# VHH binders against (R)-2-hydroxyglutarate dehydrogenase (hgdH), part 8

Target 1, 331 residues: (R)-2-hydroxyglutarate dehydrogenase (hgdH), of Acidaminococcus fermentans (d2rju7)
Amino acid sequence: MKVLCYGVRDVELPIFEACNKEFGYDIKCVPDYLNTKETAEMAAGFDAVILRGNCFANKQNLDIYKKLGVKYILTRTAGTDHIDKEYAKELGFPMAFVPRYSPNAIAELAVTQAMMLLRHTAYTTSRTAKKNFKVDAFMFSKEVRNCTVGVVGLGRIGRVAAQIFHGMGATVIGEDVFEIKGIEDYCTQVSLDEVLEKSDIITIHAPYIKENGAVVTRDFLKKMKDGAILVNCARGQLVDTEAVIEAVESGKLGGYGCDVLDGEASVFGKDLEGQKLENPLFEKLVDLYPRVLITPHLGSYTDEAVKNMVEVSYQNLKDLAETGDCPNKIK

## First folded at step 19 (VHH)

Design o6 (from l4 with T50S)
Fold by ESMFold2, last read:
Structure o6 (fold): chain B 331 residues (1-331), chain A 121 residues (1-121)
Amino acid sequence: as target 1 above (331 residues)
Amino acid sequence: QLQLVESGGGLVQPGGSLRLSCAASGFDFSSYAMAWVRQPHGKGLEYIASISYSGTRTWYSDSVKGRFTISRDNAKNTLYLQMNSLKPEDTAMYYCARMIRTPEGYTYDYKGQGTQVTVSS
């Protein structure tokens, strides 16, 4: 079984190799993404591909894969919208994805951004990087044990975030569309309005449902406590970016942290130093540093998350090749 | 034994109203988000509305927003859909559905037998 793995960063290579011990595939890892005819043609002589979210399995690239004899399309992502699923099914490609990976990876990043905003570490270290060691009043911080932390979305990732903040001593409240049993030791489930009214820090871990629209709206922000911190490491579409900018500028939000942006493909993964950003909202967000923290979709860029994604992808391929099915088949 | 039993459908003229009910049993109804979906004859399932476990948050498809109201009574284990300003395009079999979470969001793991709504002169 020859497998071409796209978008592999050098630091990930040992994980790809270690996970392959149990499977014995003939793997080739390339840093390139599937985004041109040339990168699609790299799959010549391969039986399977493992894609990333920045790979585009569109009609043209799928036609090339079919001509080359590629048999299996795997993606080490929870999202699948980068694959033309209907056309891939028409061409007869079995496909599989990784529906979930380390919830700790995402939760920890959200906690990290919240704590950086609460303790003013971006502000302070930016000054000490220029050899300014003066302590000023803006550096004075509320300890998280004196904060209420609101978690919006109490699925796997949100519950891990709640547990971490609880372990740090915070009062933790949360909201979900379901009643969540078994969380009483670390989180009190309340209404969204109560989360908004009481929370010094709110972290978003809800799914994006197109029919429901954004969760963080102007009304959401108006109901938050003055000076509260908001973090979104879930999906960019959950947040009205313009509303958040307005809230930070006015001081309604004391800080905003995110690992995602609606329309992030225009900037994430690129070196745009010294350039004006095409999206004026993103330009404004960058200008609000250090009250706004942006990480470029790093949530799954950890040892455990990469291991999960690779290991599950290899298992998906084995299942598809041996039985024609797997638990994570894209249907 | 999990059951969802829809009722309240019927024949109504355009501009009319109907109230659908869904009696739930065999599971902890008050812990689940619930939805209404519909299936026009010869077509696939269409999302209509959903409601959180407590009833405090509701969502609607664009095709029904402003005309339909989803609600629930957890004491009676009953889900409702108030349908106003009905149009011929609302003609469909209407199903009450229990929502469950998935890695990418939500889906339905059970729906009832449905109740027919026909909007015609």
Scores: ipSAE 0.734, ipTM 0.920, lowest interface PAE 1.2, mean pLDDT 94
Fold by OpenDDE, last read:
Structure o6 (fold): chain B 331 residues (1-331), chain A 121 residues (1-121)
Amino acid sequence: as target 1 above (331 residues)
Amino acid sequence: QLQLVESGGGLVQPGGSLRLSCAASGFDFSSYAMAWVRQPHGKGLEYIASISYSGTRTWYSDSVKGRFTISRDNAKNTLYLQMNSLKPEDTAMYYCARMIRTPEGYTYDYKGQGTQVTVSS
């Protein structure tokens, strides 16, 4: 079976190839995204395509796939909004997705940002990189073992984050809309208000529900401890960006780490060095460095996460081809 | 074995109030977030409100915000929906639903038989 893989970065290619040893596909990996007629036409002669985020399987591209004889459409993402699923189904395409990757990838990044903010390593390393080795009062830090860490969202990622912080010696409390069983050894589940009241560090790992809106609101921030650190590696929409900026500026927040932004597509993936950002809120966030740390959506940009995405996608394809169904079939 | 039994529906005039109840059995009610949903005649299922397992957090659709209140009594395994300032548009079959987690958020894996609410002059 011939498989075309879209949006594959150079560093990811060895993972695609290594994982394929078990499956024996004839794979072609391209850096291109499915976002034009031309990129859709790249699927000529292929039996299956593996998509990623920002690959758009819209009606036009699906028609091209149908014409070319593509049989299977896979996405190595949990999200499927980039696929016109209804039309794909109408055309008879079996589809599958990857419901979860490495929870550690995101959790570890969240912890990293938290620790950088807690220990002021962004501040200090930026100075020493300029050959300033003076120690100042800003560098004075609290140890994480003397912190209470609040985890909002105790799904797979949140639980891993909780475990990591617990392993570092922190007191870990968490909030979730469900009662989570079996976590008592490393996390105490409490109310959101208690999380806000007690936490020196809060990390968000909740899903974004459009109907519910942002979790981090002005009220949320007001209830936090003065000087507390906030981390969001989940969804940009979960945070009132303007409120967070104000909180950092006022000192209410001691720091903010984020891997996501509401409207991040306008900046992430782009080299805008020396330019003013179009979104003034993003400009302000950047200007608040080193109290604000932004990573450009790197949560799943790890060897293990990519491996998981690829392996599950390959398996999905195998299942669909052999049985006509798979556990991760898009319905 | 899992059961959700709604009650409290009926006919009410515009501006009136109703209190719906949902009796849960056959599962650990106190561990689950719960929701109220409704289905007007000839229309699809509509989200109304949800509540966390402990009842400390609640969410509402824009259509009912400020008028409806979701609550729960875990000791009684009961979910409630207080509906005030009812409008004809609120006419529907109302269901309590058990929420479950999905990779992208939440969904419902079980709902009751429903209770009819009719708002008419």
Scores: ipSAE 0.819, ipTM 0.947, lowest interface PAE 0.4, mean pLDDT 95
Fold by ESMFold2, fold request of step 20:
Structure o6 (fold): chain B 331 residues (1-331), chain A 121 residues (1-121)
Amino acid sequence: as target 1 above (331 residues)
Amino acid sequence: QLQLVESGGGLVQPGGSLRLSCAASGFDFSSYAMAWVRQPHGKGLEYIASISYSGTRTWYSDSVKGRFTISRDNAKNTLYLQMNSLKPEDTAMYYCARMIRTPEGYTYDYKGQGTQVTVSS
């Protein structure tokens, strides 16, 4: 079984190799993403590919894979929108994904961004990096134990975020479209309006449902407490970017943190230092630093998340190859 | 034994109204988000509306916004769809569906047998 793994960074290689001991695949890991005809042609001689979210299995690349004799398409991601699933099924490709990996990785990043905004550490450390050690009024902070933290979306990741904030001493409330049982020790489930009214910090962990649109709208922001902090490490489409910019500019939001942007492919993964960004909203967001913090989709870039994604992908391939099915098959 | 039983369908004239009901049993109805979906003759399932477990949040497809209202009565384990200003395009079998969480979002793990709505002059 020859497997081409796209978008693998050097630091991840030992994890790919260690996980392979139990499977024995003939793996080749490349730093390239599947995004051009040339990168699709790299799969010549391979039986299977493992993709990332910045790999685009569009019609052109799927046609190339079919011509080359690629048999299996795996993605080490929970999202599958980067694959033209209808066309891949038409061509007869079995596909599988990784529905869950370390929820701690995402939750921890969201908590980190919230705490950086609350305690003004980006502002402060940027100044001390230039040898300015003066303390000013902007650095004055509310302790998180005196905050109410609202968690929007109480799936696996949102519950971990709630647990972490609870462990830090915050009052934690949360909202979900389902009643979530078994969370009472660390989170009170309330309505969305109560989250908006009461929270000093709101962190978004809801899925994006196209038919439902954004969760963070102008109305959402207007109902938030003045000076509250908002964090989105879930999906970029959950947030109206222009509305958030307006809210930060007016002081309605005291801070905004994100690991995702709607349209992020135009900037994430690129070194654009000294250049003007194509998307004028992204240009404005960057200019709002340190009241706005942007990490470039690194929520799953951790030891545990990578290990989980690789192990599950290898198991998915084994299941598909041996039985024609697997629990994580893309239907 | 999980059951969803739809009722209230029938033949109506364009511009008319119907109220669909869905009686739920065999599960903790008040903990689940619920939806109405429909299947026009010879076509696939179409999302119509959904409602959170408490009823405080609702969502609608563009095709029915302003005309249909989803609601629930958790004390009676019943889901409703008020359908106003009905059009011939609304003709379909209507299903009450229980939503469940998936890693990608939400899906339906159970639908009833449905109730037919026919809008014809």
Scores: ipSAE 0.750, ipTM 0.925, lowest interface PAE 1.1, mean pLDDT 94
Fold by ESMFold2, fold request of step 20:
Structure o6 (fold): chain B 331 residues (1-331), chain A 121 residues (1-121)
Amino acid sequence: as target 1 above (331 residues)
Amino acid sequence: QLQLVESGGGLVQPGGSLRLSCAASGFDFSSYAMAWVRQPHGKGLEYIASISYSGTRTWYSDSVKGRFTISRDNAKNTLYLQMNSLKPEDTAMYYCARMIRTPEGYTYDYKGQGTQVTVSS
């Protein structure tokens, strides 16, 4: 079984190799993405491919894969919109994805951003990097054990975030569209209004449903406590960016942290130092540092998340090859 | 045994109103988000509205916003859809559906038998 893995960074290579010990595939990892005829043709002689979100399995590239004899299309992503699923199905490609990976990876980043805002470490270390060691009033902090932390969305990632904040001593409340059983030891499930009214820190872990629109609206922000901290490491579309900027500028939000932006493709992954950003909202967000913290979609860029993505992809391939089906098959 | 039983459909004139009910049994209704979906004759299922387990949050498709209201009574294990200002294009079989979580959002794992709504002059 020869497998071509796209979009593999050097630091990920040992994980691809270690995971393969249980499978024995003949793997080739390339830093290239499937985005041109030339990168599609790299699959010559391969039985399977493993894609990333910046790999475009469009009609042209799928036709090339069919001609080359590629049999299986795997993607180490939870999203599948980069694959023309209907056309791939018409060509007869079995496909599989990674619906879940380390929830700790995302939860930890959200907790980290919240704690950096609560304890003012971005502000403070930026000053000490310039040899300013003076202590000022902005550095004075509430300990998290004296905070109420609200978790919006109590799926796998939100529950891990709740557990971490609980372990740090915070009072943790949360909201979800379902009643979530088995969380009582670390989280009290309450209404969204109660999360908004009581929380010093709110972290967003809800899915984005296009028909429902953003979760963090002007009304949401109005109902939050003055000076509260908001963190979004879920989906950029969950947040009205203009509303958040206004709230930080007025002091309604004491801080905002995010790992995602609506429209992030225009900036994430690029070195734009010294340049004016085309999106004026992103320009404003950057200018609000250190009250606004932006990480460039790093939530799954961890040892465990990459391991999960690779292991599940390898297992999906084994299942497809042995049975023609797998639990993670893309329909 | 899980069961969703819709009722309240019928023939109604354009501009009229109708109230659908869905009686739920065989599962912990109060723990689940619920939805109404519809199927016009010869067409696929169309999302209409959804409601959180407690009833405190609701969502609507653009085609029905301002005209339809989803609600629930957890004491009676019943889901409702109040339909006002009905139009001929609202003609469909209406289904009560139980929602479950997926990695990308939500889907339905059970649907009732449906109740027919016909809007005609």
Scores: ipSAE 0.733, ipTM 0.920, lowest interface PAE 1.2, mean pLDDT 94

